# VHH binders against Probable aspartoacylase, part 8

Target 1, 295 residues: Probable aspartoacylase, of Acaryochloris marina (b0c2k7)
Amino acid sequence: MNTNHIRQVVIVGGTHGNERIGLYLVKKFNQDSSLLFRPNLTTNCLIGNPQACKENQRYIETDLNRCFIKADLDNHLLGRHEEKQAKVLHEQLGPKGNSENFLLDLHSTTANMGLTLILVNDHPFNLHLAAYLTHHNPQVRVYRWTQENQENAFVSSLCQLGFAIEVGPIPQGILLASLFKETETLIHQTLDYLEQVNRGASPPLPKTLTLFQHLEVVDYPKTSNGELAGMIHPQLQGRDYQPLNPGDPIFLTFEDQTLFYEGCSTVWPIFINEAAYYEKGIAMCLTHKQDISLK

## First folded at step 17 (VHH)

Design j6 (from y5 with D102E)
Fold by ESMFold2, look of step 21:
Structure j6 (fold): chain B 295 residues (1-295), chain A 123 residues (1-123)
Amino acid sequence: as target 1 above (295 residues)
Amino acid sequence: EVQVVESGGGLVQPGGSLRLSCAASGFTFSSGRYSMGWYRQAPGNQHERVAIITSSGSTRYPDSVKGRFTISRDNAKNTGYLQMNSLKSEDTAVYYCARGYEFMPGYTEFDYWGQGTQVTVSS
């Protein structure tokens, strides 16, 4: 880990307007900023997509969490609502890829994801923080998503330090108090770590980090006309992060026929049956569970 | 205005060929490592992907058109193409060009679509 001084922590809620836990945590913290006070840390909160939050909708015209490619940020002819909002966030939190700010982007999901950290880069700072959080909070899982030669387009890619937090299961557009409190606890654990870093401390870390590396996306079965032909199999529903072995049930057709996982190796599906992903052609993301050495 | 615009559709006999063009304006396919794709829609059907070309030049086709359709791009002209050979009556559809981006390994989303060009294969 290189020595860093974090100029500020930015907590973003409501990047998707119907993901209410993050939105209301930001509102709570803005109403009483003393809740986030640490003497060696500056923390600010903002609402990613205010109009979508007002409407209790994921987005107004396009997914804000797809709008942060540098070429798009620099292209003022891209003028849809979320494309404009991305430029606003870029002006506040950029330049893209800076190491001065730490960005925590709060999301929720209808999938049984628990408390998931979504890492979009391999920066040692982020890996060390992820290890700290999984060690101090057994509910936390780490999903890593990286791509060679393709720039990440998520809000969290605006800063080199930080990641998204994805919590669930929770229906769109509502709040669940227990999940709200678990998310708040995770935020405080994150701030405690960052406070120690800015104070010049070296928080003790485990030697390894267990994470789930993205492999591929699997879509729902479709008819020849492109219509939905089946559903997540009941035995798979809600089993995010659990093994799916060759030959295990994966889908159930509307004719009550089971479709089986035909891969050659065990995978760990996540985002199983996420409501927002039907429009994207994603039934689940397959991952490989692995250990990473930190030292 | 950010656009992709198709051209080159028409009526052709079975076994014939057509070349579709996709002209982009308001952005450059190479500037952001964008993907480009071709989709088609026959009456009563959802859009069917028939070709994708990534920023690195990798291509993918469904089995229904593999070996008959070829996607290409000319970054200097900011234009993509779909060469369609050995056309069948089942290829009759409106063909759409789209701008996309590979957001996850092996996963592309498309965010700007053309208005479509009709391709009719009939004897």
Scores: ipSAE 0.784, ipTM 0.896, lowest interface PAE 0.9, mean pLDDT 92
Fold by ESMFold2, fold request of step 23:
Structure j6 (fold): chain B 295 residues (1-295), chain A 123 residues (1-123)
Amino acid sequence: as target 1 above (295 residues)
Amino acid sequence: EVQVVESGGGLVQPGGSLRLSCAASGFTFSSGRYSMGWYRQAPGNQHERVAIITSSGSTRYPDSVKGRFTISRDNAKNTGYLQMNSLKSEDTAVYYCARGYEFMPGYTEFDYWGQGTQVTVSS
């Protein structure tokens, strides 16, 4: 029953300063905005964390992509670099939760994630677009990061419409031309869909969407002193989105012993061995693969 | 300024008890559904998480302290606590409190840390 009107699209790159694909796509579009032109759509680009981008670092003081809960946005005593930057972005893209803007937040990962859409809500508009993109681009996977009674803190949570795009594998701080081109294609597919929505010509959609629902995080094995005690098992490394069954290898210790997945059901690990997540205690995220019906 | 400040450290004999406090200022633990945690660091070791309490009151402890340590919070006083019982010489460390946020079930990141308070368990 909504009118399907998008006031503007905002593409954010460089929320993490060493994720260069999104940064350089935004720089490219800022140098020539005609590349994004659609007659019925307004599109703007922003650099999320300019100083971290200048330094080729993930962040200066704290992870910007954790700074967007409302209580923190409203608390001006939170004065670290990224906390201040979050308030700048909130002023530009808010109020938090608005439905008139579409936000596309570009990220990259060292994990073998392909072209992943990260949904932080269940808004039907986002689910419909995700279904369109997976249908028309077989490289696209959909990861849903939602939970009950807890506010999402990502940049993408500033708007009801939109999501993050996470692309990989790519080492931190560099560019890969093939992945750059694939990401740019996905951006144009997204803009083409949004153009058709604003024209009143929404594309037909598949009846179902396959997505991967976040379950939990798993940390690396540790010694009693808190030191790293093992690594991602070689048979699991790079196997993002593949099933992990009870009893499958999951870690290899420095003593060459295999540790096995001890859960009771099949899961689909992702963000396997993401370099930025060692400091967070995340070896992988476990998901449940499921099909949902679209309305 | 946003900060958390520890107090209550000191010298205690093996088998004794100690209660640490963590006073917050510049934010309220209840306003954003924040978590609170306690970490410790002995010389030459990494930081060890010894307790977490969420905004809903759910708690988690590693095996090394389970049954001996109890985390609690008093939202009206904007203060958290760590009750440490049956103390051992191995519990000697600097203890840090921290503000955190539960970004996913069972997963909390901490973003503001205290300066630490020394706990020494010795005869």
Scores: ipSAE 0.734, ipTM 0.883, lowest interface PAE 1.2, mean pLDDT 92
Fold by OpenDDE, look of step 21:
Order: sequence, then C-alpha cells, then structure tokens
Structure j6 (fold): chain B 295 residues (1-295), chain A 123 residues (1-123)
Amino acid sequence: as target 1 above (295 residues)
Amino acid sequence: EVQVVESGGGLVQPGGSLRLSCAASGFTFSSGRYSMGWYRQAPGNQHERVAIITSSGSTRYPDSVKGRFTISRDNAKNTGYLQMNSLKSEDTAVYYCARGYEFMPGYTEFDYWGQGTQVTVSS
C-alpha cells in the first residue's frame, strides 16, 4: 500500500443506527460535499446500517460492527440483515486486507469516553496520524484494540488505513452539538493531515504517542443464576481513562456491598457502564496506558 | 444456513453423567477465530455460560461446573461436546451451544445459538 498518497477517504456513519452523530455528519457532508473538499483527496461518506438508522436502533438482527470477519464475509450462508449489509460494505470498501481506502468509522457511546480514536492495527501511518491528532487536540485519546494474530471484526478493519472515532458521553438516539462539532473538527484535522501527506509534506509529530492498550473485558457481577448482582460503583462511574488501582471500588451490589478491583496493577477502564454492552453483561473494558516511540 | 444443533439431553439421576453434542453446519469451527460455548438456562434464571473453548483450544469454566464439565471439539466432525459428570439437581436446565469469536482477550462474543436441549437431573 502506498501511504504517500491517499486517494480515497471513506467516512462511515450509522454503523450503529442509534448513534446519531455519525449519521447526521454523513448526512451533512452528503448534502454539501464541498465541506470536505481537499485538492488531492476524494472523500466519500456513507451510512453503514441504513435500516437500523431509520429505526433508531443499534442494529436490526445483529451488530454490524461484528460482521467483518473475512470468513464470514465470504460465507454466502450468512443471511441476517447486518451480515448481508456487511458484504455490501465489503464490496464497496474492501477487499479486506487489500483495500486502498482510508476509512473513518464514526461512533458514539454513553460512556464518558470523550474523543477517542480506536485503532484496530499497528500500521505506522495510523499511529502517526493518531499522534498528529492528539497533538492538535490534547483531549483526544487513543484506544488500541489489537490482538496478536487475531482478526478484527469491525467495519474499520476493512481497511488497513483509518480508525474509528468514538465520542461520548451521549445518550443513545440523540445529538449533542458539542460532540457533533468536536467530531467534525476531528474529521477535518484528519483530512488536513492526509492532504499534507498527499502534497508530499511531513507534518510535525511528537516523539511519543500515548495510547491505551486493550487488556480485558470486565463483566458485571452476577448471581449464581446469572442475574445482574451489582452496578458500577459511584466512585468509578464516569471515570473512563482514569487510573483504577488495586483495591479501588469497582462495583456496588444491590445489597450495598462494595466490590473492589482485585487486579495486581493499575489499569485504565473505558466504556464504563456503556448501555450497548448490557446485552453482553459487560461493565467496562480495561486498558493499559502506554507511551510508544514513533519512528 | 449457519446452524448449530444440540443433542444428548435427557433425564439423569443425581451423580449421573451426560454428554451433549453440538453439530455445526454452514461453517467450520476450525476456521477463523471461531469459538464454541455451552450455555444453560434454568427456569427463571439468566443464561449462564458453563463452558467455552477457543479457536486455540483453550477452555474455561465457571466455578459452578469446574471439575465436573468438560468442553471439547472434534474438528473433523465439526462437532462440539459437553461432557457433564457428577450432575446435580441444580444443573437442570436447557443447554445451548453457540458459535463465538474471541474479540477481546478473555472475551468471546457469540452470534449463533442452537435450539437447546433439555437436561433434567432428578431422582
């Protein structure tokens, strides 16, 4: 892949139908394509899950953002709505593993995530861009969702270049002007970077990038019957990207018992109390804060 | 179509054993990042995962069944199994097989489920 020239940027909103910021950004840009104009770059915006968006639901039959495993994309027997839609998107944006597109996937969360870039690989181009963006906006955080020798299932994984943008907190199904504008700004900053690259420039970058590396998922406490047995502890609620130390409170049971984090080292929880994750019983994700040297 | 089908359930006395099977079709467990899990649901209870086997063959069990249940997979037959020993009345439930992916370390997300097979442990 030629990283010296990015020809096509694809912005996807509405991967989840009830995350409205991305959807309406895409709508805005489709109404006026000049808003995203760069002389040496073409940008196309599309809605990831149109039907889910129409219904203001996260998805119709299954989570679209789980449907992009290559084996599944190649499996004609998969016939659920989002599985079919994933194949459509794959045809348009792919092929996975050999796509020349730069892909931005826009999301929002009920968790206090702020402005987050979600990386699904270690491509140096994406790391450098992430560093660029974090330098221009110190509020931007980088969450790296990479597993060694493990394929990612997100739509963002269709392309080697790009990442997802996750913004919050915002309730499902609504818009917030502040997050809308911040996301829009982030998109423009991304396009500016790409334009500079396409012009043969090397934007100045910091020497290091701070990112949060995915570690594990933490489920809610449950009874022996599998019922929910607690809530996010009030002291932890909303403390996304804040250090959680061994012995810190993590859950509060319905009987007012405090459960404590029993890990051996400090971690940085994210997606704390994310509404969409209740169906999975997930309370949060844990990350490790890292500084990586940029080459 | 993609399908997993459970079998092997039935009535057993406490202390007895059963072996459940999960036949997969429309995909192969040995391809990609497919995991296989067994869940159970007793009346009035939530679904409980009782076993998981990852694509790499790693297995996990909750304390409730650890030492008594064993999950395995025959890739040649594209079939998963749950060997249940030392069964207790509390093990009575509908048992489900499911296909999953390990999207996160230590976390598997499941997307296809079987119809379930009834296991009843009673004297």
Scores: ipSAE 0.415, ipTM 0.752, lowest interface PAE 1.4, mean pLDDT 94
Fold by OpenDDE, look of step 17:
Structure j6 (fold): chain B 295 residues (1-295), chain A 123 residues (1-123)
Amino acid sequence: as target 1 above (295 residues)
Amino acid sequence: EVQVVESGGGLVQPGGSLRLSCAASGFTFSSGRYSMGWYRQAPGNQHERVAIITSSGSTRYPDSVKGRFTISRDNAKNTGYLQMNSLKSEDTAVYYCARGYEFMPGYTEFDYWGQGTQVTVSS
């Protein structure tokens, strides 16, 4: 991949059909393509899951953002709605592992995460861009979702260059003007960076990037028969990206018992009490705050 | 078509043993990417995961069945198994096999389920 020249940017909204900010940004840009114009860059916008968007549901049959494993993309026997849609997107944005597109995947969350860039690899171009964006907007946080020897299944993984944008808190199915505008601004800042690169410029970057490295997922407490046995503790609710220390409260049982974090070190939880993750058995994700040196 | 089909269920006395099978079609467990899990559901209860085997061969069990149940796979037959020993009345349930993918260490999502096989432990 030639990282000195980005030919095409693809913006995907509506990967989840009930996350409306990305969907309506895509609609806005498709109505007026001049809004995204850069002299040395082509930008296209598309809807990830049109049917789910029409129905204002996260998905029709299965989570689209789990359908981009290469083995599944190559398996024509998979016939669920999002599996077929994933193949369509793969044809447009791929091939996975060898795409030259820069991909932005727009999402929103009910969790109090603010503005988050989700990285699915350690490509230096993406890290430099993340550093650029965090420098221009100190509210922007970087969440790194990478594993050794594990393939990512997200739509964002179709392209080596790019990342997902996750914004919150916002209830499912609604719009918030503030988050809408903040996301739009972040998109323009991204395109500005790419345009500068294409013009042969080297934007000044900080020497270090602060990011939150994924560690593990935590489920809600459960009864012996698999039912919920508690809730997010009131002291933890809404404290995404804030330090959680050993001994801090994390859950409150229905019998008003407090459960405490029993880890050995400080972590930074995110996606706290995300509505979409109840079905996934995820009460929160734990991360470690890190400073990495940029080469 | 992608399918997993359970078999081997039945009636057994307490202390007895059963071996369940999960035959996969339309995909291969041996691809090195997929996990396999066994779940059970008793009347009035939620689904309970009783065993998981990851693509790397790691296995996990809840305390309720640890030491009694063993999950395994035969890659040549594209089939998963659940060996159940020292069965108890509390093990009575419909048992389901499912295909999964480990997105993160210790976190697996399951997307294809079988129709289930009845296991009844009674004297």
Scores: ipSAE 0.777, ipTM 0.897, lowest interface PAE 0.8, mean pLDDT 94

Design j6 (from y5 with D102E)
Fold by OpenDDE, fold request of step 23:
Structure j6 (fold): chain B 295 residues (1-295), chain A 123 residues (1-123)
Amino acid sequence: as target 1 above (295 residues)
Amino acid sequence: EVQVVESGGGLVQPGGSLRLSCAASGFTFSSGRYSMGWYRQAPGNQHERVAIITSSGSTRYPDSVKGRFTISRDNAKNTGYLQMNSLKSEDTAVYYCARGYEFMPGYTEFDYWGQGTQVTVSS
């Protein structure tokens, strides 16, 4: 893959239909493509899950952002709405494992994630770009969702180059002007970087990149019958990307009992109290903050 | 069509054993590196995961069934199993198998579920 020239950028909004920032950015850009113009770069925008977007729902039958496993993409017996849509997107953006596109997948979260880049691989190009973006926008954080011998199922995994942008906090189904603008700015910064690359330039990069490596998913406490037994502790609520130490409170039961983090080391929780994850009983993800040296 | 179908449920006395089967069709566990899970739902309860087996063969059990239940998979037959020993009355439930995928170590999501098979443990 030639990383010295990015042929096409694809921006996907509305992968989740009730995450409106990305959707309306895509709508804006589709109404006026000149807004994303770069002389040496082609950028296209598309809506990931149009039907879900029309209905202002996260998804219709299943989470689209779980439908991009290669085996599933190759299996035409899968007939759910998002499975079919995933195949459509795969045809447009793929093929998975050999796509020439640079893909931005826009998301939002109810969690206090700020501006987050979600990396699904360790491609040096993406790491360098992430470093560039964090340097130019210090509030940007990098979350890496990668693990050895694991295939990603996200739409962003269709392309080797690119990442997801996750912004929050924002309630489902609404817009926030500030977050909208911040996301738009981040998109432009990304395109600027790509344009420079396409012009043969080497943008200066920091020597190190700080990122948050996924460690584990933490479920809510459950009762014996499987129901929720507690809430995010008030001291933890909204403290995404803040260090959580052993012994720190993490949950508050409905009986006002405090549950504490029982891990052995400091972690950095993210997606704390994400609304979309309630259906899965997920309370948060834990990450490890690390600095990586850029080559 | 992609589906999983449970079988092997029935009535058994406390202390008895049952072996449930989960026949998959429309996909293959091995080729897709899919996981398989067994769930159960007793009246008035939520679904409880009682066993997981990953594509690599790793298994996990909750304390409620650990040591008594064993999940396995025959890739050649594209079928999963749940061996249940030392059954107790509290094991009475509808048992479901599901196709899953381990996206991260210790984190598996499930998407296709069977219709379930009734297991009743009673004297």
Scores: ipSAE 0.864, ipTM 0.928, lowest interface PAE 0.6, mean pLDDT 95
Fold by OpenDDE, fold request of step 23:
Structure j6 (fold): chain B 295 residues (1-295), chain A 123 residues (1-123)
Amino acid sequence: as target 1 above (295 residues)
Amino acid sequence: EVQVVESGGGLVQPGGSLRLSCAASGFTFSSGRYSMGWYRQAPGNQHERVAIITSSGSTRYPDSVKGRFTISRDNAKNTGYLQMNSLKSEDTAVYYCARGYEFMPGYTEFDYWGQGTQVTVSS
C-alpha cells in the first residue's frame, strides 16, 4: 500500500439506517460531487445500508457494522440482509486486508460523544491524520477500538486506511444542522489532508496524539431474571470522555439505590446510554486516556 | 445455511448430569475465530448466558453455574459442548447454543442461535 498517494476516498453513510447525519451528507455529496472535488483525489460516497435507511431503522436483520469478519465475508451461506450487503460493500471497498481505498464511515450516536474518530488499527497514516484533525479541530476525540490479535468486524475495517466518524448527541432518525455542518467540516479537513499528501506535502503534525483506548464494556444492572434493574446515574449521564473515578456514581437503580464505579483507577466512559446498545447489553464503554508519541 | 443445533437435553434428577452438544454447520468455529456460547431461558425469565468459550479457549461462567458447568469445543468436529453437573431444579430451562464473536477482550456478540433443547431437572 502506497500511503504517499491515496487513490480513492470512499465515504460511507447510512451504515446504520437511523443515523441520518451521514446518510444525508452522502446524499448531498451525491447530488453535487463538485463539493468534494480535489484535483489529485477521487472521492465517492455510498450508502451503507440502503434498505435500513429507507426504513429509518438501524438495520433490517442484523447490525451491518458487525458483518465484516473475513470468514463471514468469504462465506456465501450467510443469507441475512446485512450479511449480503456486507459482501456487496466488500466487493466495492475491499478486499479486506488489501484495499487501496481510504474509507470514512459516518455514524452518529445518542451519546454525548461530540466529534469522535474511531480507529480500528494502528496504521501510522491514520494516527497522523487523527493528530492532524485533532490539532485543527480541538473538539475532536480519538477512540481506538483495537487490540493485538483481534480482527475488527466494522465496515471501516475493510480498508487499512481510514476510520469511522462518530458524532453526537443526536436522537435516532433526526438531523441537527450544527452537527451536520461540523461533520461536513471534518470531512473536508480530512480530504484537504489527503490532497496535501497526494501533492507531496507533509502537513505539520503535533508530536503527540491523545486518544482513548478501549478497555471494556459495562452493562446495565440486571435483575436475577435478566431484566434491567437500573439506569445511568444522573451525575454520569452525558459525561462522555470525562474522567470517572473509583467511587463515583455510575448507576441508579429503580429503587433509588446508587451504584458506584468500583474500578481501581480512573477511566473515561464513552457511549454512555447509547440507545442502540441496549440490545447489546452495553451501558457504556470504558476507555483509558493516553498520549501516543508520533514520529 | 449457517446454523447451530443443540442436542442432549432431557429429564434428570437433582444432582444428576447432562452433556449438551452444539453442532455447527455452514461455518467452522476455528476458521473465523468464532466464540461459542450457551444460554438458557427458564419460564418467565430472560435469556441467561451460562457459558462462553472464545476462540482462544478462554471460558467464562456466571456465579449461578460456575463450578458445575463446563463449556468446551471440539474444533475437529465443529461441535461445542456443555457439561452440566450437580444439576438443580433451578437449572430447568431451554438451553441454546449460539455462534459468537469476541470483538474485544471480554466482549462477545452472538448472531446465530439454535432452536434450543429442553433441560428439566426434577425429582
Scores: ipSAE 0.869, ipTM 0.932, lowest interface PAE 0.6, mean pLDDT 95
Fold by ESMFold2, fold request of step 23:
Structure j6 (fold): chain B 295 residues (1-295), chain A 123 residues (1-123)
Amino acid sequence: as target 1 above (295 residues)
Amino acid sequence: EVQVVESGGGLVQPGGSLRLSCAASGFTFSSGRYSMGWYRQAPGNQHERVAIITSSGSTRYPDSVKGRFTISRDNAKNTGYLQMNSLKSEDTAVYYCARGYEFMPGYTEFDYWGQGTQVTVSS
């Protein structure tokens, strides 16, 4: 039984300025806040990176969703646009690690990720909510982005309660009405759960949660001078969350040669061919599908 | 002002050695569990990462320099180093140091880059 009380929910859209689903949901809710009204829950919306949103760009100088480690938040000499914006958000939503607020950070992706919850910690509240959402919304999958002994730097790490929602596939800089509506439904399911908790209710939960635990990243093949040498294999493209077995095709070179997955065990790739990740050296993230017990 | 500044570049003969330094100011490498890395760029090439050292001391090198280059850091001096031995003409490039952060196991992104120092291997 969870006895937490949520003082407020904060919905952030436009952490990346060209991820328009979240931005326009926040604009919609700011235009008519009655859409989010629940008697036992306070909900506020923020635009994470207003200037990047104005320019319809992921970021102006650096990725805002990498700027929230405590040492950087406390370092006022870090003065790039997103570093300054991170300090603004820290003042509004901090102190970092608080458990009084619930933070929902809205993202979208060019990868075939459906409706993904990205957990950045193992807080039981978040795991219980993730289980509730996957049980009541079959489109939802859970990706756990956690690392022992290393502080998470995402916007969602500002609060202990909450996570990111990553939806796709959608091209950068545009809107898709069906995905917009599916994301809005997920937001309402999240708020409904949170209001039940604040009302003292105990929503029934399954005993287990299936999640995809981050293992490692894989870059695209490169030539000896660092140029791109291949592409995601057609058999793999768009197959996020599906198993990739040892020996399965993973890349196709520009010379039409197939490269094969050489790992020793089955993995579940995600963020396959995400457009924003070429600059980061990520062709895909490999995960391990597992069931965990809820307490 | 947050920056990293390289020094120690120059002209050396093939088979020689150089030691590059990377001095940080405006932050301390130990304060946020930062990584540091060395990159190089020869004409016509993209940046190539030639060494990384994480906050835990783990190091990684590409095959092109493995066994010849050694990255290290001195947190007390807020300085990193790249020891380059058995230099070849192919190692001629501008060398950049960078500050980074390990966002997941084995995955580091770099966010502050130096202006570079020229290393030329020839006679």
Scores: ipSAE 0.766, ipTM 0.895, lowest interface PAE 1.1, mean pLDDT 92
Fold by OpenDDE, look of step 19:
Structure j6 (fold): chain B 295 residues (1-295), chain A 123 residues (1-123)
Amino acid sequence: as target 1 above (295 residues)
Amino acid sequence: EVQVVESGGGLVQPGGSLRLSCAASGFTFSSGRYSMGWYRQAPGNQHERVAIITSSGSTRYPDSVKGRFTISRDNAKNTGYLQMNSLKSEDTAVYYCARGYEFMPGYTEFDYWGQGTQVTVSS
């Protein structure tokens, strides 16, 4: 892959149909393609899950953003709506593992995530771009969802270059002008970087990148029969990317008992109380804050 | 069609043993780094995960069944198993097999489930 020349950028909105910011950004750009024009770059926008978007649902039958495992993409016996849609997207954006596209996947969350870049690999190009973006936009945070020898199932994983953008907090199914504009700005900053690269420039980068490395997921407390037994503690609610120390409150039971974080070290929780994750058994994700040196 | 089908359930006395089977079709467990899980649901309860085996062969059990249940796979037969020993009355439930994928270490999602097989432990 030639990282000195990015031929095409693909922006995907509506991977989840009830996350409206990405959807309407894509609609905006499709109505006026000149908004994304760069002389040495082609940018295309598409809707990830059109049917889910029409119905204002996260998905129809299954989470589209879990349907991009290579083995599944190659298996035509998978017949659920999002499985079929994933194959359509794969044909357009792929092939997975050998795509020349730069892919932006737009998402939103009910959690207080601010502006987050979600990396699904350690490609140096993406790390450098992330560093560029965090430097130019200090509110941007980087969440690294990648582990060695693990295949990612996200749509963003179709391409080696690119990442997902996750913005919040925003209730499902609505728009917020501030987050809409901030996301749009981030997209333009990304395209500007790519344009500079295509022109043979080397944008100045910071020496280090601060990122949050995924560690684990945490479920809500449960009763013996598997029912919810508590809620996010009020002191933790909305404190995404803030340090959680051993002994800090983490949950509040329905009987007003406080449960405490019993880990051995400080972590940085994210996606706290994300509405979409109740069905997944995820109360939050835990991360470790890291500074990595850029070469 | 992609599916998993459970078998091997039945009536057993306390202290007895059963071996459940999960036959996969439409996909290969050994392909694409799939995981397999066993779940059970007793009347009035939610689904409880009783065993997971990852593509690498790592296994996990809750304390409720640890030391008594063993999950395994035969890749040649494209079949998973749950060996249940020292069965108790509280193990009575419908047992389900599910296909999963470990997206991150220690985090597995499951997307295809069987119809279940009844296990009844009673004297």
Scores: ipSAE 0.775, ipTM 0.895, lowest interface PAE 0.8, mean pLDDT 94

